# Miniprotein binders against q9h3h3: the designs that were tried, part 154

Target 1, 235 residues: q9h3h3
Amino acid sequence: EDGFTAEHLAAEAMAADMDPWLVFDARTTPATELDAWLAKYPPSQVTRYGDPGSPNSEPVGWIAVYGQGYSPNSGDVQGLQAAWEALQTSGRPITPGTLRQLAITHHVLSGKWLMHLAPGFKLDHAWAGIARAVVEGQLQVAKVSPRAKEGGRQVICVYTDDFTDRLGVLEADSAIRAAGIKCLLTYKPDVYTYLGIYRANRWHLCPTLYESRFQLGGSARGSRVLDRANNVELT
Short names: E, the ipSAE of ESMFold2; O, the ipSAE of OpenDDE; V2, 0.75 times the mean of E and O plus 0.25 times the DockQ between their complexes.

## First folded at step 10 (miniprotein)

Design RD3 (at its last look DockQ between E and O 0.34; V2 from the best seeds 0.00; counts 0 for: pae E 2.2 > 1.5)
Fold by ESMFold2, look of step 10:
Formats: C-alpha cells, sequence, structure tokens
Structure RD3 (fold): chain B 235 residues (1-235), chain A 85 residues (1-85)
C-alpha cells in the first residue's frame, strides 16, 4: 500500500551503511585531534555524494566517532536474518516479543538513541557535543548522517550495547542530555534496522522502544522517558 | 574484482533510488508515460544489481534489492490504478 516511503528509507539507510564512512577513532587517534577533525567535517557541510564545495569529494555514508572502549559486536546478524525469513514463511504471528526473542537468540542486542535536526549550527553543535562525550568515555559510539542533496533533516545515532539493559539505555540518555541536547530522542533496537522494519511496516510493529523528552522547568539534566511498549514512564 | 563489483552495485543502487523517486514524483503529477519509462529503466538495472548481489553472496545486498523491487511494485500498482481511471 503506502509502503514506498518505508522501503525507500530502509534502502537508503542500508546503502549509506555500505558507502565509505568518515571516522574519528579514539582507539587509534589522540583526543587532542578531535576539535580539528570536527572543524574539517561538520555534518551540515559533508555531503552524501560529494557535491562541489564539500569537504568530501567521494560519497560518504556516515560520519562516526568511536570511543576508546568501543568493541564492535554485531552478533549473529546472518543467522538472525535467516530465522526472520523462516518465520515470515511459517504463517505464525509476528509480534514485538517475537522480535525480542530473535534478537536475544542471535545476540543482536545493540540499539540507538536517535535525534533529527536540520542542517546548520544546531546540528553541528549537537554533533560536536556528542562526539566529545564519546571521546571522553560517557558514550561508546555515535554517528551522524551527511547532508543529502535534496536537503532535509539529518540524524544523529548514539549507540548502546544492549537494548534489554534498561539502565544502560537510560544512562546513555542522561549522557546525551548532559551534552546539552534538548530535542526529542527516540530509541530503536538494531534488530529492527537489520530486518528493515520501519514505521510503516506491514506487521504493524513499532520500532521505537523508548521516547525521551527534556524536562522543561525541571532538572537541568533531567528527562522524561516513556516506555512505548508498556506506556509507562521510566523517570 | 570484488571491490569493483561492490562499487558497481552501489552505483546501481544510487541510480535506482533516484529513478524510483522520480517515477513517484511523475505519478503524483499524473505523468504516466514518464513514470512507466522510469520504472522500466529501474527494472532493467535491478536485474543487474540482483546478479551482482548473488555473485557477492552478501545477504545485505540482496535485502537492498528486495526493498527496491518492492518500491517498483508499489509504483506499478499505482500506474495500473491510474490507467483504469
Amino acid sequence: as target 1 above (235 residues)
Amino acid sequence: DREELIKRFMELVRELLELLYRAREALKRGDLETAERLIREALEKLEEAARIAEELGDPKLLLIVRWLVQMAEILLEEVERLKRE
């Protein structure tokens, strides 16, 4: 039906994953070089396909910062995808519980907080704050999309290791807020990304597990976090 | 050779995303002739992309192809609907 947008977003995201990335890797690069790198590659100026006037001449899928303690572990993604295909042909119901169990069984446990910002100073400032938090060890890894030729909002993704570890997810939210981020955050487990499950999916699954809103008039570093599955406030 | 195949696949995906986007825009303004031409061109490129994805043996590449096929199918259904009007 009106799934074109969902499939388009899924294909674009996967294609970006497979294009080259611009990476600051704190495991191999001194932290003192971060500010120069951020100035060279502001996300509002790095273009998806290397437009004239861009810092980059080649396609860039993502701009990323890896923290000192970053240890890549995608889990058994291929096994996850195979089990997903089998489940779809089985005729059995597909539910959020089914997806959670697949993720646990195949150790695909990572997830991410997402924020969407228009190109410009606010985006570049937010990214710089997140990047510093990663290099300083408050967060493990983050990425930001480059500027698309047709414009539009860009996304910052801040990863956590285990979406089933609620406290770890909330700690990441707190670190994001401590970096001065006040916009709406949504949290999505990576299992949905690897399976191409976006908002307008045919199974009516909600890929957003948590929603975080900055507390206006409250604590300077506080947020209100809602568990979307259980409709319960966590904070 | 593997590096060249991946590069070719990614070029095809970029072209396919643009073709399918443009086909959707043509359908929104009622230009069936342009939409059909763009969809037909996309389907030809999809055949090549699928062959490369299968040769590389990477399930992620095949997933991208599946999404692009689904996008094309959605547009073809819309074209058929508009033709009946």
Scores: ipSAE 0.418, ipTM 0.796, lowest interface PAE 2.2, mean pLDDT 87
Fold by OpenDDE base, look of step 10:
Structure RD3 (fold): chain B 235 residues (1-235), chain A 85 residues (1-85)
Amino acid sequence: as target 1 above (235 residues)
Amino acid sequence: DREELIKRFMELVRELLELLYRAREALKRGDLETAERLIREALEKLEEAARIAEELGDPKLLLIVRWLVQMAEILLEEVERLKRE
């Protein structure tokens, strides 16, 4: 996929946030009901706009699972955006450090591991593993995009509370790998989405902070995590 | 009324994403005239989307508008850059 396709997918993902979500909330729903819910709403069959014959008749933006410890905290997104506009006007250099500082100042600290998978059994199986890990408390919250009309890859997002907490980010990677996911993972802070930082942005900022590659027989973690900003392996 | 406005907003967002995509593809082909036309059309739709977002006072809608504006601006800057070459 070219850089523009990735940008388009990011835009679609943001728009999807406004449509209804199919949610399993472990705080209010018994864990024993998860399997039935997964069977009812397999991501490969749930359609973005509620196509005939799909499990959903209405548009669905995301399918999500909330863990017991999940607490929504978006921070001061409005203040963040205002500060970002002021910074751009100032002509000051914009670096990854600048974005990190803005995020901290405005408490916009959430980030997510991303995986892209083709529709089908592998996607549904991966999602089931992630959903189970969330309900079991190994992960806090995750969501998956529904099937698009045009087809293409679906994305699973696994969130962490603080992208500046390197240990927390690594723990989430380990939990994802323990759930049986072997594909490439990329970690992206939400602040980059809120500020419109995409792959081909005019500031030449990389929107991906970390990459995780599966490793057979290597570390207890089952992956190698690369810090993209510093080009250093963390594991 | 609110639900209808949100629905209209989402329709506009979908159209905007498509326009911006097509504009980018035009840029890749070196068709600056088509790219500029599509960006202008997107900017007109963004005005309507912005009005709806402001009327609803929803931070999420405002965020989407801001992002789309930024995308349009980036594409416009690219058009201008290519015109100078």
Scores: ipSAE 0.447, ipTM 0.803, lowest interface PAE 1.1, mean pLDDT 90
ESMFold2 (binder alone), look of step 10: mean pLDDT 87; pTM 0.833

Design RD4 (at its last look DockQ between E and O 0.65; V2 from the best seeds 0.56)
Fold by OpenDDE base, look of step 10:
Order: structure tokens, then C-alpha cells, then sequence
Structure RD4 (fold): chain B 235 residues (1-235), chain A 85 residues (1-85)
């Protein structure tokens, strides 16, 4: 994917945040209802704009599951953007460390593991595994994109509260692997999305902090996690 | 009024994403005239989207506008580059 495609996908994903969500909230809904909810709204069949014959008649931005410990905190995104503009005009060097410091200062610390899957049984099965892990308290919150009209891959996002907490990021990877997910995972801080840092950005910053590859017969985590910034394996 | 503004904003965003995509495809074909026309149409819609985002004061909407502006500017810069060659 070229830089334009990455920006287009990011803009589409952010636009989808403003449309209605299909949410299972484990804080208010019994866990015993999860299977019925998953059967009612399989991600491969839920359509972005409520196509005829889909489970949804209205537009859906995301399908999401909230765990018992979920607390939404977006931080000071407006202050972050103002500081970012000031930094760009200053001519100061922009590094991953600079972005980390901006994120900490403005409390914009959320990040997510991303997996891309083709529509179908494998996607729905993967989503069901993630949703169970969230409801069981192994993960805090996850969302999946609905089926696009053009088709293509759907994305599952599994969030962590703090991208600077390496242990928390690794624990989420372990929980995803324990849920039976074997595909490639990439970890991206939300601050990078908010600042428009995508592939082929002018600062040559890698928008992916971590990469997780499934490993058969390996460590208890079932994956190898690479720190992309330092090119070091963490597991 | 707020819900109507949000709906209008989302409509504009959808139109903008399509225009920018089509502009990119025109560039890939070497059709600079079509690309420039589509980018200009996108820029006009971006002005309306920006006004709505500012009126609503929602930082998420402002972020979307910023991304779309950046995309439009990058495409315009590419058009200008190719015109000079």
C-alpha cells in the first residue's frame, strides 16, 4: 500500500467512528448473551451502509465489544494537534521520541493491535474469539470494521490503554494469540493517526511500533514480537 | 441542528474520499486535467466541511478535515510536479 492508500484508509476509519456502532457492552449486558449477539451481527455480513439483506438497515461504522474494565479516555487531542503544529513550524527534529513525549504530555496514550482478514468464516471466527477474550477480561476493548461495498479486507482492532507500557502491549498480544489468532499483527499508537503519520510520511517515521508473528511450538506467548523502532525482538 | 450538521459533514466526507480517490486514479492514468478538476472540487467541499467541523467544535471532525486537506494538497503538488515535466 502506498502513502495515499494508507491516508485514505485512515480517513475512512476515522469517518466510520462518527457513524452508529453496534456495541456489546459487558458492563451492562450478561456474558451469556454474547453468542446470540455474535450470531446476529457477524462482521462478514454487517455492511458499512446497511445494504439490503444485511443484518443492519442503517449505516454501521464499527462493531465493538467493551470489557468490564473499559474506560474511554481520549486525552487532550486538541492540545496535541496544536503542539504538533507548533513543533512543525519550529523546525525542530521530529523523532519517535518526540511523538512519544507529545503523547505523554497530552495524555493521548491509546494504541491498538491490528489484524486484516478477508470477509468470511475466518474473520467471523477470529472476531468471536476476540469478543470472548474481551468479555472474559483478558482484553479491554476491541472493534471490527463492517463489510465494505467494494469488498476487501476487514480490520480487527484490539486496544491497549498505553502504548508506552510495553508489558501491557505484550500481554494483549498473548491474549490475542490465546484466542486462536495466527495472522500477522501490527501495533499502532492512536497519536500517530491523530497527527497524520502514515506510511511514506515526510519524516520517515514508522507508524508501526510493534509487529507480532505467530510461532508454532515457541514461547508461552505463541508469538515473536519485534520492536520496529529499534529492530529488536522482545520475546 | 447538531445532528443535521453531523450528517451533512459525514456526507461531505464520503464525497471527498471518492473525489480524492478518483483524482488519484486520474493521476495514475496521466490525466492531469481531470485530476486537477477533481482536486478543485474536493477543495471546495473541504471548505464547507471545515466550517461545519469548526462550528461543532469536535476535535475528531477537525482531524478528519486535516487528513483530507493533506491528501488534497499532496495530490495537487503531484499534479504541479507532473505539469513541469
Amino acid sequence: as target 1 above (235 residues)
Amino acid sequence: DREELIRRFMELVRELLELLYRAREALKRGDLETAERLIREALEKLEEAARIAEELGDPKLLIIVRILVKMAEQLLEEVERLKRE
Scores: ipSAE 0.543, ipTM 0.857, lowest interface PAE 0.9, mean pLDDT 91
Fold by ESMFold2, look of step 10:
Structure RD4 (fold): chain B 235 residues (1-235), chain A 85 residues (1-85)
Amino acid sequence: as target 1 above (235 residues)
Amino acid sequence: DREELIRRFMELVRELLELLYRAREALKRGDLETAERLIREALEKLEEAARIAEELGDPKLLIIVRILVKMAEQLLEEVERLKRE
């Protein structure tokens, strides 16, 4: 929430990327094995550093499920980073619009819906629903953080291929809701991650592009999605 | 051994996050001596982390180091400000 907390969380997340991951890969593993894998590695029990009594003995940065259609494409990340350095020295304004254009130019288009849940049954149940949606083909890729020793909230990330494709992003939101998820979702383009831009950055950029809130009312359409950059409701 | 260097870097980051958290807690209670000691220990570990990140040549590791350096420098500035008051 404050600058120190934001920096601390960003550093933790980036370090987790570099540790080993536990992966269920539907491209190489039969879908019938998913439930056993989920039972073996519930995110509330998998510990970040392999604590005694946990299912893992080694550090785990993330727990992930890759769908049948998952084809990783980071785009031109090196070119993106070079153009970012040039932009900073150019004297031109740094805005969400210029970041969007850099991402498009270098084909770094992926992004992710995020949800934060406390360890326990609700987290493990939400993750299981998301993982099944990925294996069944409604979503492409998802990951969840392991349990931290301090017992803070964990995060589930659900990826989309192209943050500029609003229909695709909204369809992913709908698939998440169909899996029974009712909590707040926020959407962050990956370009911010690759450039090391986190909350409390010196340019005052907000890495959150969309918010999704579940709507009560008996309709399966049930999301209210706000575009944070323009303060415009998309639904 | 690349895997061993990565394991050492990750251990340093874990230790650095703890040191900086403890330094902030010391600042909150007014214990400037403890805060400064912890920050300087963190800066020494950051030198080692930076060397490992350079040896591995991974830009993401360098970004992590830059974030941690910024955190340490901001805490040290606060310690020095409070000492002059």
Scores: ipSAE 0.513, ipTM 0.853, lowest interface PAE 1.3, mean pLDDT 87
ESMFold2 (binder alone), look of step 10: mean pLDDT 86; pTM 0.823

Design RD5 (at its last look DockQ between E and O 0.73; V2 from the best seeds 0.00; counts 0 for: pae E 1.8 > 1.5)
Fold by OpenDDE base, look of step 10:
Structure RD5 (fold): chain B 235 residues (1-235), chain A 85 residues (1-85)
Amino acid sequence: as target 1 above (235 residues)
Amino acid sequence: DREELIKRFMELVRELLELLRRAREALKRGDLETAERLIREALEKLEEAARIAEELGDPKLLLIVRWLVKMAEILLEEVERLKRE
């Protein structure tokens, strides 16, 4: 993917955050209603702009499930951006450590496991597994992109509260694998999105901190997690 | 009101994404004239989107504008490169 494609996808994802969301909130809705909600709004059929014949008539940015322990905290994104601009003008070296420190200072600590799946039964099944794991308290919050007009891959995002908490990141991976997900997972901090760190950036920073590959017959976690920055296996 | 401004902003963003996509497709076909026209149209809409984002003072809206500006810049640089070839 060229730089333009990466930026386009980032812009579309951010724009989608501003459109209406279809949300199942486990804090206010009984868990027994989840199956009916999943059947009503399968991600492969929900369309981004409310196409004729779709379950939604209005634009939908994301389909999301909030767990009982979900607490939205975005931190100081404005302060983060100002500090980032000042850092770029200073000529100081920019490293993954620099980004980590900026994130900590401004309390922008959220991150997400990402999986990309083609529209269809496999996607809907994967989403159902993740949604159940969220409602059951194994995961805190997840969202999935609606179907685009062009029929491209849809993305499921599973969030963790703190990308600097390695144990929390690994626990989320284990929960995703326990939900029956076998595809490749990549972990990205939200701070990287806010600062425009994408593939082929001028600082040569990897926007992915972790990679998870499914392993048959392996450890209780069912995956191997690689630290991309250090090229070290964590599991 | 704020809700109306947000709605207008989102409409502009959708239009901008489409314009920039089409500009990129034009570049891939070697149609520099069409690409330049579409980029110029996008830049005009970006000015309006930027004004709305600034008026609202919403960090998310400002971020979206920054991404769209960057996309337009990448396309413009590509047009300039291809014109020199």
Scores: ipSAE 0.485, ipTM 0.843, lowest interface PAE 0.9, mean pLDDT 90
Fold by ESMFold2, look of step 10:
Structure RD5 (fold): chain B 235 residues (1-235), chain A 85 residues (1-85)
Amino acid sequence: as target 1 above (235 residues)
Amino acid sequence: DREELIKRFMELVRELLELLRRAREALKRGDLETAERLIREALEKLEEAARIAEELGDPKLLLIVRWLVKMAEILLEEVERLKRE
């Protein structure tokens, strides 16, 4: 693979993290204000750089909702990145296992369920359901990308505290499904984000750790969650 | 004056991402002249972004610079390949 795409995605993600965010913070804002906030800032209309006609006039990196229990802890990201550089020069193999160990050692354990939706009502409705689940305490924190100038799908990220805690990851999946979400969900640990493990990465690592599919109408209903690293169904 | 430096850095990053994307598209078309011009403009802005990131000493800003440098390096390797044709 050419690698340009992975580096581009990493740079875009980090830049979005550093631009201003639009945040509904349940720790400081009454829940009764959520519906008005959602109506003012639908993700299909909030633009990345504040285009004319947008509800925002300045750049927005992310639109986010913080639950009452949200307690940010990024871990030792600087140490993680230093150890990653050393690992790459050591000649030791780079595998999902070595990434997991780096994350544990440096306490960079958060991760997120991802869903990709086109701009429009379906995206805005899905985001509203997730935001309500966060404010109600079923989820702790979520964010959604703003609309890009060139268009394309947007992403909703629903965070969990510890990607190695499979039960916690499954509980978040269940809460997402209870909000009425039936699309494909993929899970990416934050360690992958900080180390630039995106599609087309130079190590050819799969950037998806878990995959959740909602089955309707067939032999069984409910989430089927696959651990992509070990090829094991968790549900 | 840290806020003003961060604002300038983020403006440079936005411009750099656009320049490098456009340079890649030009290389896909075989338009070497356009690609070289865009890459040179990007390198000038990247030098300024790197100076700001170093002045601020912020690891996240330095990481963004690292990704942008890698993108530019990939494009320069392609330019050299096309020159040998």
Scores: ipSAE 0.513, ipTM 0.828, lowest interface PAE 1.8, mean pLDDT 88
ESMFold2 (binder alone), look of step 10: mean pLDDT 86; pTM 0.823

Design RD6 (at its last look DockQ between E and O 0.84; V2 from the best seeds 0.69)
Fold by ESMFold2, look of step 10:
Structure RD6 (fold): chain B 235 residues (1-235), chain A 85 residues (1-85)
Amino acid sequence: as target 1 above (235 residues)
Amino acid sequence: DREELIKRFMELVRELLELLYRAREALKRGDLETAERLIREALEKLEEAARIAEELGDPKLLLLVRILVKMAEQLLEEVERLKRE
C-alpha cells in the first residue's frame, strides 16, 4: 500500500477541519430553509478553495448539518493523546483493545459512518437525503467534503455518539439506508482520527470497526453489518 | 492574535501539502534534486507551523504537524536512498 497517499489524504482532511465550514444549524435555523440551502451549496459544486464559478468565494473545509439535538463533545482529546504517547514508549502491545480502552478512559467515544462518492448527482442526492434526516431528527450531525481541485471522490461523514454502543451505530446505519443510500458504508471511531491512525498505519490496525452493505435480492432488504474486529455479522 | 495565528498556520499547511505532493511527483520521475529542494523547503515551513501549533495548544494542530513532518522525513530518506544508487 501507498502510505504516503493515505497520510496525505488524512492531512488534507485535518486541514479542512480548520478552514471555514458551511453549516446548516437546525438549532438556530428554520427547517423550511433547508431545501434552499441545499440548492445553493451542492457538495459537487462547492469548491475547497473558492474556484471561479463556485457558489463559494472563500475556502470551505466542510459542508455540515447540525440537528436539533446535536451537542458537541469531543471528550478528553488532549489526555487521550498524552496517554497514547506514553503507551508507545511503554513497550506494551498496541492492539484494538488497547485503543478501545484509551477511548473509554478519556471519553472520546464518537465515531462516524463514511461513504465515498464521485462528484455529481449521486453525491448531491445522497447528501440531501442525509441532511434531511439530520434536520428531521433521525440523525444528529453530518458533514460532506467539498469538491477538490483534482476532482476525486468526496466523503460524507455521519456521526454517532458512542462507537461501543452497537445499537446506536446500527440505528444510524438504518437511518442512512432509509434516506435511500445503497453504497458501501464503513465505520471509524474518532479515537483513530485523533491519534492519526489511518489505513496503512505502522501498527497494522484496522481503523474500520464496522462495515455495512446494502442487501439486494430475494432475502429481506436491509443492511448486512459486519463487525470487522470479531468477524461477526450484527444483522 | 489567535485568529491571525490560525490564518498563518492554515497558509503554511496549504503550502506544505502542495510542496510534499510535488516532491513525491518529482521522486516518481526520478528528479531527485527537485524532490530534495521541495522537501527541505517543507521542513523549514514545518518549524514555523510547529511553533504556531504549540502556541495555540490545539491537539489537532499538533497532530497535523507531526503527520506532515513524518511525510517529509520519509520522502527525504527515499531521496537519499535513491542517490546512493
Scores: ipSAE 0.581, ipTM 0.886, lowest interface PAE 0.9, mean pLDDT 88
Fold by OpenDDE base, look of step 10:
Order: C-alpha cells, then sequence, then structure tokens
Structure RD6 (fold): chain B 235 residues (1-235), chain A 85 residues (1-85)
C-alpha cells in the first residue's frame, strides 16, 4: 500500500469517528447483556452506511465496548497540533523522540493495538473475545470498524492509556492473546494519527512502535513483541 | 444549527473521499482529464468543508479537512507531473 492509501484509510477512520457509534458501556450496562448485544450487532454484518438488510439502518462509524475503568481523555490535541506546526516551520530535526516529547507535553498519550481481519466468523469471534476481555476488566476500551460497502478487511483497535508505558502496552498484548487472538498485531500511538503521520511520510517516521507475533508453546505471554524503533525483541 | 452543520460536514466528507478515490483510479488508468475534473470538484467541496470546520471550531474536523486537502494536492501534483511527460 502506497502513501495515498494510508492517508485515505486514515481519513476514513477519522470520518468514522464522527458518525454514530454502537456502544456497549460496561459502566452502565450489566455484563450479562453483552452476549445479546454481540449477537445483535456482529461486526461482519453491521454496515458502515446502513445497507438494506443490515442490523443498522443508519450510518455507524464504529462498534465499541467501554470497560468499567474507561475514562475518555484525549489531552490537548489543539495545542499538540499548534506545536507540531511550529516545529515544522522551525527547521529543527523531527525524530520519534520529538514526537514522544510533544505527546507527553500535551498529554496525548493514548495508543492502540491494531488487528486486521476479513469479514466473517473469525472476525466476529475475535471481537467477541476482545469485548469480553474489556467487560471483564482485562482491557479498558476497544472498537471495531463496521463492514465497508466495498468489502475488505475490518480493523479491531484495543486501546491503552499511555503508549510510553511499555508494561501497560505489553499487558494489553497479553490480554489480547489470552482472548484467543493469533494474528499479527501492530501498536500505534494516537499522536501519530493526530499529526497526520502515516507510513511513507516525508520524515521517514514509522508510526508503528511495536509488533506482536503469536507464539505457540512459548512464553506465558503467548507472543513475541518487537520494538520497531530499536529493532529489539521485548519478550 | 450545530447538529445540522455537523451533518452537512459529514456528507461533504463522504463525497470528498469518494471523489479522491475515483480521481486516483483515473490516474492509474492514465485518464488525466477525468482525474483533474474530479480533483477540482473535490477542491470546491473542501472549501465548504473548511468553512464549516472553522465555524464549529473542532480541531478534529479541522485535521480531517487538512488531510483531505493534502490528498487532493498530492493528486493534483501527480496530474501535473504526468502532463509534463
Amino acid sequence: as target 1 above (235 residues)
Amino acid sequence: DREELIKRFMELVRELLELLYRAREALKRGDLETAERLIREALEKLEEAARIAEELGDPKLLLLVRILVKMAEQLLEEVERLKRE
């Protein structure tokens, strides 16, 4: 996929953030209702624009599950963007360290594990596992993209509160693996999204900080996590 | 009024994404005339989207507009490059 495709997918994801969400909020809804909600809104059948015969008649941006400990905090995104514009005009070098510092300064610290799956039973099953892990308190919040009209892969996003907390990022990976997920995972800070930094960007910054590969019969974690910035295995 | 503006903005964004996709596909086929037409239509819609985003004062909407503008400009630059060859 080229740079334009990455930008297009990012724009679609941002547009989806503004459309209505289908949300299961464990803070206000009993956990016993989760199975009925999952059955009502399987991600492979929920359509982005409410196609005829879909469970939704109106556009849906995301299907999401909020855990008991979920507290939305996006930080100072406006201040972050202003500082980023100033940095670009300054002619100063831009590094992953620079972006990390900007994120810390403006408290834009959220990040997410991403997995891409084809529509169908495997996706719905994976989502059900993740949703249960969120409701049970092993994860804080997750969302999945609805089915696109053109088809293609759907994405599950599992969030962590702080991409600079390596332990928290690794714990989320372990919880995802414990939920039965075996596919490749990539971890991306939200700060990269807010600054429009995608793959093949002019600064040669990699927006993926970590990769997780499933491991059979290996460590208790059930995965190998690679630090992409340093090219070092963390597990 | 605010809800109506958000709705209009989202309609424009949907149209813009489709236009930009179609423009890119036209470029892949070597149809520079169609690509340029679609990009120009996208740029006109981007002006309205930008006005709405500014009126709403939402940094996320402003960011989305900036990304869409960048996409349109990149496609236009590619059209111009291919016209010179």
Scores: ipSAE 0.686, ipTM 0.916, lowest interface PAE 0.7, mean pLDDT 92
ESMFold2 (binder alone), look of step 10: mean pLDDT 87; pTM 0.839

Design RD7 (at its last look DockQ between E and O 0.79; V2 from the best seeds 0.51)
Fold by ESMFold2, look of step 10:
Structure RD7 (fold): chain B 235 residues (1-235), chain A 85 residues (1-85)
Amino acid sequence: as target 1 above (235 residues)
Amino acid sequence: DREELIRRFMELVRELLELLYRAREALKRGDLETAERLIREALEKLEEAARIAEELGDPKLLLIVRWLVKMAEMLLEEVERLKRE
């Protein structure tokens, strides 16, 4: 994909954050209702703007599942953004290290594993597995994009609360693999999202911190996780 | 009415994304006249979106506006490049 396409997709994701979400909230909804909810709102059928014949008649930005113990804390995002603006005018270099420090200073520590799948059975099955893992407590929160009119790949995001806690990030990877997910996973700290830093950014920053590849045999987790910044295998 | 402003802003963003996509497709086929018309329309909508984002004071809306401006600027640079060819 070219640079304009990547930026267009990123802008669409930002817009989706602002539209209504379809949420299964395990904190207020019995787990026994999950299967019916998943059948009503398969991500391959829920449309971004409520197309005729879809389960939704109004726009949907995201489909999400909140776990029983989910306690949201996005940190000081406003302070982060102000510090980012100041940094850009200061003449100091912008590096992955400076972004890490901004995230720590402002307590914007969350991040997410990402997987991209084409619409269809594999997407709906993968989402159902992730949603069950969230409701059962192996994961805390996940979301999936709805079907777009152009019919491109959809994304499942599985959140962790601290990208600097490598063990926690690896535990989430393990839970995703235990749900039967074998595709490539990439991990992006939320600090990059809040600052609008995507793949084709002018600072040439790589927003992917970790990469997970499924491996057959030989591993207790079944995956190989690479730290992209240091080119170091974590597993 | 804050809710009405947010609805108008989101309508503008949807329209802007479509206009910028269509402008890129026009540039890919060499149709500079169509591309410039679509970009000009997008810039007018961006001015309105920016006013609404500033009035609401929401950092996420301001970020989306800056991102859309960046995309429009990328297309304008391509128009200038193609004119020199």
Scores: ipSAE 0.488, ipTM 0.837, lowest interface PAE 1.5, mean pLDDT 87
Fold by OpenDDE base, look of step 10:
Structure RD7 (fold): chain B 235 residues (1-235), chain A 85 residues (1-85)
Amino acid sequence: as target 1 above (235 residues)
Amino acid sequence: DREELIRRFMELVRELLELLYRAREALKRGDLETAERLIREALEKLEEAARIAEELGDPKLLLIVRWLVKMAEMLLEEVERLKRE
């Protein structure tokens, strides 16, 4: 995907955050109701704008599942942006380390594993596996995009609280793999989204910190995770 | 009314995303005239969206506007590049 496509998807994702969400909250809803909820709102059938015949009549930004340990914390996004603008005007070099420090300073530490899947049974099955892992406490929170009018791939996002916690990021990858997901995964910090760091950015920063590829056999994790910044395998 | 402004903003964002998508598709077809027209229409709507976002002072809305502006600029640069070829 070219830089424009990446930005378009990012803008759409942010816009979707402002629309109503379909949420299963494991903190308030019994786990026994998950299967009925998944059957009622399969991601491949839920439409972004509530098309006729869809399970939803109103616009839906995201379908989400919150785990028992989920605590929303967005940090100081405004302060982050102000500091980023000041940094750009200063003429100082911008590195991955700079972004990491900005994120830490402003407590914008969330990140997510991303997977892109075509609408259909495979997507719904993947989502069901992820949702179950969240409800069972193996993952904290996940969301999936509804079906777009134009079609195309839907995205599942699995969040971690701290992109600087390498172990936590790897544990989430393992849980995703244990849920039966075999596709390519990429890990992106939310700070990179807030600062407009995408593919082919003017600073030549890699917007993806980690890449996970499924591995058949031998590894307890079922995947190989690559640190993209350092070009080093972590597993 | 804040809720009304947010609703209007979201409507504009939806329209903008559609315009920019159509502009990109026009570029892929080599229809530079259509692409430029759609980009100009998007830029006009972006001014309204920017005003609303500024009035609300919501950093998320401002970010959305910034991305949409960048998308429009990228498409415009591509139009200009293709016109020079």
Scores: ipSAE 0.351, ipTM 0.756, lowest interface PAE 1.4, mean pLDDT 89
ESMFold2 (binder alone), look of step 10: mean pLDDT 87; pTM 0.832

